# Designs tried in a protein design chat: VHH binders against Pleckstrin homology-like domain family B member 1 (PHLDB1). Part 15

Target 1, 115 residues: Pleckstrin homology-like domain family B member 1 (PHLDB1), of Homo sapiens (Human) (q86uu1r1256to1370)
Amino acid sequence: SKVCRGYLVKMGGKIKSWKKRWFVFDRLKRTLSYYVDKHETKLKGVIYFQAIEEVYYDHLRSAAKKRFFRFTMVTESPNPALTFCVKTHDRLYYMVAPSAEAMRIWMDVIVTGAE
Short names: E, the ipSAE of ESMFold2; O, the ipSAE of OpenDDE; V2, 0.75 times the mean of E and O plus 0.25 times the DockQ between their complexes.

## First folded at step 13 (VHH; framework vhh_7mjh_2)

Design n05 (from m05 with S56T; at its last look DockQ between E and O 0.93; V2 from the best seeds 0.80)
Fold by ESMFold2, look of step 13:
Structure n05 (fold): chain B 115 residues (1-115), chain A 127 residues (1-127)
Amino acid sequence: as target 1 above (115 residues)
Amino acid sequence: EVQLVESGGGLVQPGGSLRLSCAASGFTFDLYWMSWVRQAPGKGLEWIGRIYSRGTTSYNPSLKSLVTISRDNSKNTLYLQMNSLRAEDTATYYCARDIKFIRNPSTGKTTYYMDVWGQGTTVTVSS
């Protein structure tokens, strides 16, 4: 199996709030998709591996806050130590893993899929 | 502060083997990707390989048969095993913390940004 599934918390696109989404990483389809929940009936977005330009650890939180919240929006990640970013041409995704083990898994699978 | 310290360098005969260590402190070691890089005298940096948080590795194709990277997350230590060493392997060897994967959208070439580097350990391959 070349599929990884699980919940991550992400900053929303249109509505700028932290939202729990069910992510599906698929090496065969070469996609990172996310759904409203684990039933996978309502797709919220698709990130193609080829579209991924950057994947990085977001331990410098001040830079990310300044870039996206210059209008004094609420900025704190629910868990800053477990926050990472995926950048495509069109968007910067902020994601929060539910645990250190999950973060180790997701960082590794996303970056090795994008390579 | 975040710190990386290499050790285990020295003089080795051609055909010999050597294991380098990199001791990490000041950060959650097992969360991060790590790399080894070397620099021969008078030359540029050459990436050796990377180990991901869970132990998967990726190597420079030119060096893949010579090296093995491993990590012991309980000891906050990164290792580089080198075998069948040759004179051209004489270099200063650095460990580094990878924090950002980058793909050049124009060329498709990939690289990593390494934010913390050790001071290096010197390996000399000579009779």
Scores: ipSAE 0.676, ipTM 0.851, lowest interface PAE 0.8, mean pLDDT 87
Fold by OpenDDE, look of step 13:
Structure n05 (fold): chain B 115 residues (1-115), chain A 127 residues (1-127)
Amino acid sequence: as target 1 above (115 residues)
Amino acid sequence: EVQLVESGGGLVQPGGSLRLSCAASGFTFDLYWMSWVRQAPGKGLEWIGRIYSRGTTSYNPSLKSLVTISRDNSKNTLYLQMNSLRAEDTATYYCARDIKFIRNPSTGKTTYYMDVWGQGTTVTVSS
């Protein structure tokens, strides 16, 4: 699809907390934007496809990751099984899908958009 | 235990068809991208194609006309349909789980990391 919309829970960059954000994938604009809510009135960030370097399943819930989060006071994912990552040149995004189906959709559109 | 097991290989005549299966276990199959890869005797690995979580497929352009990848999530099974087989299609065929997409920011080249592989099933095309 050309456009995909929906909520994801995203880990904050500065404040390492998990926040529910409204995401908009736009294949034509080659952007993944996220807003405070579905009204899309307050833009919080934009991920450009050209900036995406990696997309991966965060199933490697390794002890190393837990250690890192423990010492940095980062809370663990609310649902590790539905957590995936998007890495850009300047930031690593942790995102949690609300369902397995949502995860399938978002990972597919993001990775195919980045190709 | 995460595991992939290929089956369906064997001897087939040129021009024949063959359907390979890959049984997945130990993980949530329907969440993951899956690939088929083959290795001919004395040659390196060759990527055949990939199927994404929702069923979209991507193929090696050199093999696209000869192969079809599908999946049955209810059976945790990946399939590779091959038609019009040739002698050069003789190889060991592997299914693999894709877990990571990587794009080189300088070249734009894309690669996938496959973390789980089956033991392979051998296909021999000979008259």
Scores: ipSAE 0.842, ipTM 0.916, lowest interface PAE 0.4, mean pLDDT 93
ESMFold2 (binder alone), look of step 13: mean pLDDT 81; pTM 0.783

Design n06 (from m05 with L31S W33S I99S F101S; at its last look DockQ between E and O 0.08; V2 from the best seeds 0.00; counts 0 for: pae E 16.7 > 2, placed apart)
Fold by ESMFold2, look of step 13:
Parts: structure tokens; sequence; C-alpha cells
Structure n06 (fold): chain B 115 residues (1-115), chain A 127 residues (1-127)
């Protein structure tokens, strides 16, 4: 069994700000779960593999951006070069990895799990 | 050092045409797919199209009638020809190298990741 754990920074669902979350990829449970921190005490969300439609690298727009865009408050990624997207049927997740190597690992793991 | 440098931007009148160039260096250009992407002021990124290493192309359906992507592998250069330009085509245009394709097994949709970007060249369409 293969489990991948680590911190990623993600755009929040309701409040559109960047939040650090502890992610757990679990091949056996077929879930990508995220918690407040590494103690895994408070679950904040679950992404089921079946719901994942795409995983792609996204050069977030690095030009100057308005905080409100088309009635949605948005902020620029804290690291656009390390930002990738997980598209599900009901939501688009933006995630920032701590390094380029970590980003490759997470993207490969999530894509493989969605197959 | 891997580098992409766009050129050919500027002011053009509505209905005009413009050809952008992208000079590539520091990698084996003919082994990579390449993309053009644009960003209008205050808007998100819009993918224009891709050219594969062997020269076939794939375009954003909304832009297909307006653009032609080509490459000259002997000169490590990527081109974007744009015709019948309108004010909404005002944007910064980026050349990007595609590093990986990912296919969604349930839908068959293929996506590409762009890992190297140029600084962009600005096109302004105005009378």
Amino acid sequence: as target 1 above (115 residues)
Amino acid sequence: EVQLVESGGGLVQPGGSLRLSCAASGFTFDSYSMSWVRQAPGKGLEWIGRIYSRGSTSYNPSLKSLVTISRDNSKNTLYLQMNSLRAEDTATYYCARDSKSIRNPSTGKTTYYMDVWGQGTTVTVSS
C-alpha cells in the first residue's frame, strides 16, 4: 500500500484565502484527505478519487491582480511556480507545494490514484 | 539555463495582423511541445494552442479561426500568427514549454503542464 503525507498550501473553499493543510493520499481508502495539521485530529475535507477529473500544473497569473474578480475575492498564490490544480466535478482546488520535487510527486500520486 | 524570449508585440489597429516570435535556448527545442498563452488585463490565463514536436497543432476552439502556430526547429523558434485582431485580443502573450501530458482515464481529456515561461510580449489593439 502506498500512502503519501505532507503539507500543501491550498485556496480555501468558502473563504478564498491560502491555508496550510496536512494532506493524506491513501490508495487503499481511495481518498485524498486534508487536516488542520499533521496530528490528523481535525479533518477539514476529503477528495474521493472518483471525483477527480484533472490534475494540471497552473502558472497562476503573476501580473498584478485585483482582490475582487468577477464577484469573487481572490489573492495571488504565494508561490505561482509551485502551484497545481486538482479539478473535481464540483470544485477546483489550487495547491502549492513546498518544492518542485514535492509538486511532481504529489501530481504523479494524485493522477495515478484517479486512474 | 533554459530561456524563452518573446518578441513582435506592439500597437495594431482593429482588423490588423501580427506575428509573434519566441526564441528558445538551453534545451532540445525539437523534443518538446510548445504552447502560446495570453492574459488580458485583469483576466485569467487563456490557452491559445499547442504545437507538438513533429509539427501538428491543437487550438483553443474559440481562437482557432484567428491564430496559426508554427515552429522552425532549425532556428529554435516558435511563431504565433494572429489575424483580424479586435480590442479583446489586447493582452500579454506568453510562450511556454510543455513538460508533461496527463490523460484523464474516465473522459479521455489530455492536459499539458507548462514549466518554462517567457516574460511575455504585449499586444495592444486600438485605433
Scores: ipSAE 0.000, ipTM 0.125, lowest interface PAE 16.7, mean pLDDT 78
Fold by OpenDDE, look of step 13:
Structure n06 (fold): chain B 115 residues (1-115), chain A 127 residues (1-127)
Amino acid sequence: as target 1 above (115 residues)
Amino acid sequence: EVQLVESGGGLVQPGGSLRLSCAASGFTFDSYSMSWVRQAPGKGLEWIGRIYSRGSTSYNPSLKSLVTISRDNSKNTLYLQMNSLRAEDTATYYCARDSKSIRNPSTGKTTYYMDVWGQGTTVTVSS
């Protein structure tokens, strides 16, 4: 499909908290956008396909561990088993899918879009 | 049982100094890097600094307060010396055991994982 939509829980960039956002994958626009909700009235960010370097499963999961990226603390994912990463030139995105199937779908479309 | 216990917190006036301690038990203390972390009321967690097993230190460059981290491996104790304290240093202070670190070869950024935490000790800086 040309467009894929759905909720993912995303870790914040400045404030390292996990927030549910509505994601829109648009193959034609070559963008992965996310909004506050499914009405797509408030855009929170855009990831351009050409900026994506890598997409991978967050296999370093541990519910008992706290992570610091350099000097900033990041709380553990609410669901490590369903957490994947989108690495761009200037930022690493952490995302939690609502299901294993959803995770596979999102990872697949993002990877193929970035190719 | 692996355990960390902070102590030394309390009320201090602006400009004052305070030394926090963290007693470690249940693991080989001298084999681990240790970190101090704090959380101010209504704020997120902030990394203060780390001391490696060999005694070298690394500090958060955004810190405005003067801090020194040290350790006594013979006593299994971690220390945080804070000087010239300000109101914004009011927070609960935690010690944590660093379990591992991973360096991203592409970005050069290092991710640290802390697997053991103390219950924290509260520091209040107020006149």
Scores: ipSAE 0.012, ipTM 0.261, lowest interface PAE 9.1, mean pLDDT 86
ESMFold2 (binder alone), look of step 13: mean pLDDT 81; pTM 0.789

## First folded at step 14 (VHH; framework vhh_7mjh_2)

Design o01 (from n01 with L31M; at its last look DockQ between E and O 0.92; V2 from the best seeds 0.77)
Fold by ESMFold2, look of step 14:
Structure o01 (fold): chain B 115 residues (1-115), chain A 127 residues (1-127)
Amino acid sequence: as target 1 above (115 residues)
Amino acid sequence: EVQLVESGGGLVQPGGSLRLSCAASGFTFDMYWMSWVRQAPGKGLEWIGRIYTRGSTSYNPSLKSLVTISRDNSKNTLYLQMNSLRAEDTATYYCARDIKFIRNPSTGKTTYYMDVWGQGTTVTVSS
């Protein structure tokens, strides 16, 4: 798969709340971009493959990162079992997939793109 | 309880083939990346390869011609097919669950974090 498109729910960068964004993974451009919606007319952000430092399953996060709990977001993930993380130098992205099938696809494509 | 159990190890002759199995239980197997790792007697761990949730693979370049990783998500089973075995392939072989991709931003070197390991199965390539 050269391109993967779909909605994911992510924690916002400036305003810390969960937001639905249209994500576009593109192996040719080597980017993971996200837009306001599926029309792809208003870009909200770009994650370059080379900037990706970590990709991991969120449901295991709390055991390894106890102090994160003390600095937590105002809202917790709406579905921890379907939440995964992408870390870049500047930011930790929390992403919630709409289904187990979607999570499998997104984690596979993102990690193989970063690899 | 989350468990991984390897099987299929044993004695094989040089040039022979062997298929190892890893039975997974206690977790949703089809949601996770999985790896095979080996350890020769008196040596450190050597990563063999990884299989992603939908069946694509990534291999240690030094071993890619010798191994094939596959999975059957309906049976919660991971496989390692090894061909053209040599004496230096004598090792304990482990399956492991991968949960975290990590890249060193300075060197570009990649690693994974494996949180659940099997007990290992021993392969001996004689003569």
Scores: ipSAE 0.601, ipTM 0.821, lowest interface PAE 1.1, mean pLDDT 87
Fold by OpenDDE, look of step 14:
Structure o01 (fold): chain B 115 residues (1-115), chain A 127 residues (1-127)
Amino acid sequence: as target 1 above (115 residues)
Amino acid sequence: EVQLVESGGGLVQPGGSLRLSCAASGFTFDMYWMSWVRQAPGKGLEWIGRIYTRGSTSYNPSLKSLVTISRDNSKNTLYLQMNSLRAEDTATYYCARDIKFIRNPSTGKTTYYMDVWGQGTTVTVSS
C-alpha cells in the first residue's frame, strides 16, 4: 500500500508519556507523519524514511533492558506485546499498535519503506 | 521454548525442484518476519530472502528467479520453494526469525538481525 493511516500510541520524547496519535505512512513522500487526530490538521511530527536506522520488536528488547536497568524512568508500555520501535538518527520512537494486525501492518510498511 | 525446525532437504538432480518447510513453535509466528539463509560447504552464510508478516517478500537478487518464499500462519510454517536447482545450490538451508531491521546511515546497506535459527536442512544437488 502506498498510504497507510491509523492510530498508534506513541511515547513522548521529552515527556515520557504515552499519547495516541494519528499516523500517516506515505510511500511516495517517503514520510511517516503523525497528527493529533485523524483530521490531520495538527501535525506533531514527521519521520523521513531516510532517517530511519532501525525497526524492531520492543517486547524482545525490553525484556533485556529490565534485566540491566532496575530504575528506568521509562514508563512501561501499555501493551508490550504490541510495542515496536523506530529509531532515527535523532530519536527512538516507541509505538504501540491497537491490535496484532495493526502491528503487522505498520511494521511491514515502515520497514519496507525504509528499505 | 522458541524453536524452528527445517525439513524437506535431500538429494536432488540438477534441474530439479524442492520445497523446504520450517515449523515454528514457542512464539507468535504470524507477528514476525522470517528469512531463509543458506550455507554452502566452505562458504559463508548467504541470505536467500525474507517474508513479511502479511506475506510480501524480499529476495536476494541473485536467487530471486529460483526461489519463492511463502508462509502459512495457520500452520506456523514457513516454506522455501526452489526450482531449477544447480550444483551450486548445494547447501544447508536455515530458517530464521527476523526481529530487527538495520540500515547503515552512511552506506544505506540494510541488515536484519535474526535471533532464532533452525538446525538446518541439507540440500544436495548432484547428478
Scores: ipSAE 0.839, ipTM 0.921, lowest interface PAE 0.4, mean pLDDT 92
ESMFold2 (binder alone), look of step 14: mean pLDDT 82; pTM 0.791

Design o02 (from n01 with L31I; at its last look DockQ between E and O 0.86; V2 from the best seeds 0.75)
Fold by ESMFold2, look of step 14:
Structure o02 (fold): chain B 115 residues (1-115), chain A 127 residues (1-127)
Amino acid sequence: as target 1 above (115 residues)
Amino acid sequence: EVQLVESGGGLVQPGGSLRLSCAASGFTFDIYWMSWVRQAPGKGLEWIGRIYTRGSTSYNPSLKSLVTISRDNSKNTLYLQMNSLRAEDTATYYCARDIKFIRNPSTGKTTYYMDVWGQGTTVTVSS
């Protein structure tokens, strides 16, 4: 598993909405990059493995929503159970896997790339 | 309710083998990283190893030759196989759910946060 490709839904950087992006994990290049779609013609961002500080299941966001009853944000995940986070020094990425099987793959590859 | 329950502990002879089980319930087991941890009488916690969601493993280097971690996602069960057991392997063995990878900013060392722990199962190695 040198390369992993697939769609994930992520929170946008400038415009705060959930966006579907084509992610490419490359263990040889040591990057997690993402494109507008699977044709890989329009690069939207690159996450270098060495920049990754945390990778976690998003239980804290779900708990925070329950704790703060009046907490209503446009940033709420469309599927909290399949949401995970990747933190770099510059940004917190919220990502939603399309299925449990996809989440298993992405959680494993991203964390082992960051280790 | 999220639960982890270990079983399979008991008395074994030096040089013997034992397989521990950890039954998971109340959560989607197959999407989570899992660890085994042990505590010998009067000592601190010692991490044994971690299994990722698709079955790859990472072990404490001091124990790697003695243990094998596996999982059966269809049965929501985590396993620890121990071989060539020694008196020093006498301990309470815990399974735990890992939910967060963290890089320590001061040392650069990596670790995990474990949010759910089992009650433990006791293994005694003696003749």
Scores: ipSAE 0.657, ipTM 0.842, lowest interface PAE 0.9, mean pLDDT 87
Fold by OpenDDE, look of step 14:
Structure o02 (fold): chain B 115 residues (1-115), chain A 127 residues (1-127)
Amino acid sequence: as target 1 above (115 residues)
Amino acid sequence: EVQLVESGGGLVQPGGSLRLSCAASGFTFDIYWMSWVRQAPGKGLEWIGRIYTRGSTSYNPSLKSLVTISRDNSKNTLYLQMNSLRAEDTATYYCARDIKFIRNPSTGKTTYYMDVWGQGTTVTVSS
């Protein structure tokens, strides 16, 4: 699919809170955008494919971080098993899919788009 | 325990076909990308191909015409179909779980990190 849309829960950059955002993957534009809601009226951010350096499953790392940093002010993922990360040059994005199916879709389209 | 177990290897004649299986356990198989890798005697690891979670595939261009990767998520199983086998296809074949995609920002080169490997199954192509 050239365009993929749906909700993901994203961790904030400055404020480490988890917020539900509406994501739009556009293969032609080579962008992953996220909005406040599905109406796409308020853009909150854009991830360009060329800026993506890494995409990975986070549940393995989260387990390791819990072991070493007991007092990290980072709020735990609401669902570690469905958490994945997109790393750009500027920022590391933590995202939680609402379902396994959603995670499959988003991981695939993001990685294949970044290839 | 996270585990991958390959099966289906054996002796096959040139021109023959073989289907390898990889049984996954101990993790949510259906959300992971999976790869096949092989190692011929005295040679390094060679990536064969990858299947994504929804069934799309990527192959080594040198092997694309000879291999097909598929998966059955209901059975937690990965498959490698090989056709028109040659002596040079003699190798130990491994399935592996992909957990990380990396793109070099300077070169554009992409790399996948595989964290779980099976013990491998050996395929020998000989007349």
Scores: ipSAE 0.779, ipTM 0.889, lowest interface PAE 0.4, mean pLDDT 92
ESMFold2 (binder alone), look of step 14: mean pLDDT 82; pTM 0.791

Design o03 (from m01 with Y113T; at its last look DockQ between E and O 0.63; V2 from the best seeds 0.75)
Fold by OpenDDE, look of step 14:
Structure o03 (fold): chain B 115 residues (1-115), chain A 127 residues (1-127)
Amino acid sequence: as target 1 above (115 residues)
Amino acid sequence: EVQLVESGGGLVQPGGSLRLSCAASGFTFDLYWMSWVRQAPGKGLEWIGRIYSYGSTSYNPSLKSLVTISRDNSKNTLYLQMNSLRAEDTATYYCARDIKFIRNPSTGKTTYTMDVWGQGTTVTVSS
């Protein structure tokens, strides 16, 4: 798919809260953008494919990382089983999909786009 | 227990076809990328291809014309169809679960971390 759109819950960078954002994957632009809502009027951030270094399933990470979140006062994912990560050179994004199907789609397009 | 079990290997004549299966258990199969890897006698591991969660595939360019990877999520099964088999395709074939994509920012080289492997199934191509 050239373009994929939908909501993901994303953990904030500075404020470690989980916020629902509207994501737009654009293969041609080689960007993953996220907005406040589906109207795409307020851009909150852009992840360039070239900046993506890692994509992985977060729920498979060891208890040690759970400890790290505990020490950093980061709130646990609302759904660990549907949580995945996108690491860029400057930031680690935690994202929660609304469903298993959505997770499959988003992880696939992101990783294939970055590949 | 997370487990992968390959099957379908055996002896096949040159030019023949073979379909390997990989049965997954102990995890949500349909969420994960899956790969096939093989190891010929005396050689290192060779990545064959990958199927993503929603069914798109990526193949080793050297093998693309000879292999097809598919999956049946309802059966928690991964498949490898091989056609026009050659002696050089003799190897132990492994299925593996991919859990992490990594791109080297300097070289652009991409790799995947595979955390679960099957025991392998052996394919021998011989006349």
Scores: ipSAE 0.866, ipTM 0.927, lowest interface PAE 0.4, mean pLDDT 93
Fold by ESMFold2, look of step 14:
Structure o03 (fold): chain B 115 residues (1-115), chain A 127 residues (1-127)
Amino acid sequence: as target 1 above (115 residues)
Amino acid sequence: EVQLVESGGGLVQPGGSLRLSCAASGFTFDLYWMSWVRQAPGKGLEWIGRIYSYGSTSYNPSLKSLVTISRDNSKNTLYLQMNSLRAEDTATYYCARDIKFIRNPSTGKTTYTMDVWGQGTTVTVSS
């Protein structure tokens, strides 16, 4: 489709915690935007299609933080089987779909937008 | 017990057509992108193309006019249709589960995105 909307859970940029965000994929604008919620009044970020370098299934659980030598920090995906990654020039996004059907949709729309 | 099993290979005459099948089991087939790859005798792996969960495709530009990839998610089956076959299409053909898109991948690394491979089926194009 030309537009796809829905909630995904993503790892935060500055504060590394899992946050629910309302994502809007727009093939005409060539953007993947995300908002605080479905009312679309507080934009939190924009991912331009041309900035996307990689899209992949997170089978290696790359979403988890690497442990440090003297202490352990663990930030595991709430659902590893439904976790995928979008890498841009600036950032690696970790995203969790709410269902297998949603994951199929989001993986396909994002990759076809990026190509 | 994730498995991919190719079938449909064999001997075909130049100019002929052939349809290969890949039966998938042990994983949620329709969740995953899938690819076909081939290896001619004495050569490296050559990526043919990828199909996404809902059926859109991306092809190796040098092969796009010769091949069509499709899938039947209800049968857990991936297909490769090949037409106007030539002697240089002689190869072992593999299906693979493809888990990573990379924009403009470096030469020789196109197949590194695949985590599960079939055993292959051999196609020989000869008069």
Scores: ipSAE 0.722, ipTM 0.859, lowest interface PAE 0.6, mean pLDDT 88
ESMFold2 (binder alone), look of step 14: mean pLDDT 80; pTM 0.778

Design o04 (from n01 with S106K K109E; at its last fold request DockQ between E and O 0.92; V2 from the best seeds 0.86)
Fold by ESMFold2, fold request of step 16:
Structure o04 (fold): chain B 115 residues (1-115), chain A 127 residues (1-127)
Amino acid sequence: as target 1 above (115 residues)
Amino acid sequence: EVQLVESGGGLVQPGGSLRLSCAASGFTFDLYWMSWVRQAPGKGLEWIGRIYTRGSTSYNPSLKSLVTISRDNSKNTLYLQMNSLRAEDTATYYCARDIKFIRNPKTGETTYYMDVWGQGTTVTVSS
């Protein structure tokens, strides 16, 4: 469809911990936006379709393993099997779907938006 | 463990039709994008199309009118329907699991990485 809304869990940008965010995929605006919660009153970020360089299943379990500590401490994904990645020029997003059905939906809408 | 097995290849007459099957095992089939790819004798790989988890499709523009990709998630099976076959469609046909969409940031070119491939099934179109 043109719009897809729902909660996903993602690794935070500045503070590296897992955050629940309300995502809005909008095919007409060509954006994947995320907010603090479903009320959509505080925008936390925008991913433009044209900025998406990669969309993939996290088979390396990058989000499930503690990273070497240099300047970052990253905790494991709460559900490694339902973790996927969106890479832009500026950032690598780790996202966790709440269910297999949600993962199917989000992977499909995000990749078709990026194409 | 993870396995894809194609079937349904063989000899067909020009103008004929054929449906190929791809049986998946060892992974959660319904979570994954899937592709068909072919290789004519002595030539490189040619991507045919991709089917998304919920059944929508994307095709190679040069093959779009000749093929239809479908899936039955309850049977863990991917299908390729081919019609009006020509001698140039003679090839080994592979199913593959797509796991990564990639856009080259410098050129804008898009590609897809496929991590698991079937053994292939051979289609020969000849009188």
Scores: ipSAE 0.807, ipTM 0.901, lowest interface PAE 0.5, mean pLDDT 89
Fold by OpenDDE, fold request of step 16:
Structure o04 (fold): chain B 115 residues (1-115), chain A 127 residues (1-127)
Amino acid sequence: as target 1 above (115 residues)
Amino acid sequence: EVQLVESGGGLVQPGGSLRLSCAASGFTFDLYWMSWVRQAPGKGLEWIGRIYTRGSTSYNPSLKSLVTISRDNSKNTLYLQMNSLRAEDTATYYCARDIKFIRNPKTGETTYYMDVWGQGTTVTVSS
């Protein structure tokens, strides 16, 4: 798909809380953007494809482990089985898909976009 | 227990075709990217191709014309169809689970980390 939209639960960068955000994958723009909601009026962040260094399944619960070792206020993923991570040069984006199907879609489009 | 088991290898004549299977168990198969890799005698590992969760594929350009990767998520099975086999296709073929995409920020080189491998199935192409 050229464009993919949907909600994901994303872990905050500074405040390590999980928040539902509206994500927009745009293959042509080569961006993964996220907004407060589906109206796409309040942009919260943009991940450029060229900035993506890693995309991986977080089935080993890396986010939770980081909380333990770094003593940060990181909360555990609401659903570790559907958690994945996009790593850029300056940030880790932990995201939780609302369903297995959603995870398949997002993982596929993000990784193929980043390639 | 997470497991991959390849099957379908054997002796085949040059020009022949072969379909390999990889049975997955112990994990949610349909969530993961899967790859085929082979190793010829005395040579290193060669990536054949990858199939993503919803069926799209990526192939080694050198092998693209000769191979087709597919999957049946309902059967937790990965397939490798090979046509027009040559002696140089003699190798042990492995299926693997891909869990991580990595791009080198300096060089742009991309790799995938495969955390689960099958035991392999051997294909011998000979007259």
Scores: ipSAE 0.877, ipTM 0.937, lowest interface PAE 0.4, mean pLDDT 93
ESMFold2, look of step 14: ipSAE 0.778; ipTM 0.889
ESMFold2 (binder alone), look of step 14: mean pLDDT 82; pTM 0.801
OpenDDE, look of step 14: ipSAE 0.861; ipTM 0.928
ESMFold2, look of step 15: ipSAE 0.769; ipTM 0.883
ESMFold2 (binder alone), look of step 15: mean pLDDT 83; pTM 0.802
OpenDDE, look of step 15: ipSAE 0.849; ipTM 0.922
ESMFold2, fold request of step 16: ipSAE 0.788, 0.779; ipTM 0.898, 0.899
ESMFold2 (binder alone), fold request of step 16: mean pLDDT 82, 82, 82; pTM 0.795, 0.800, 0.797
OpenDDE, fold request of step 16: ipSAE 0.873, 0.876; ipTM 0.935, 0.936

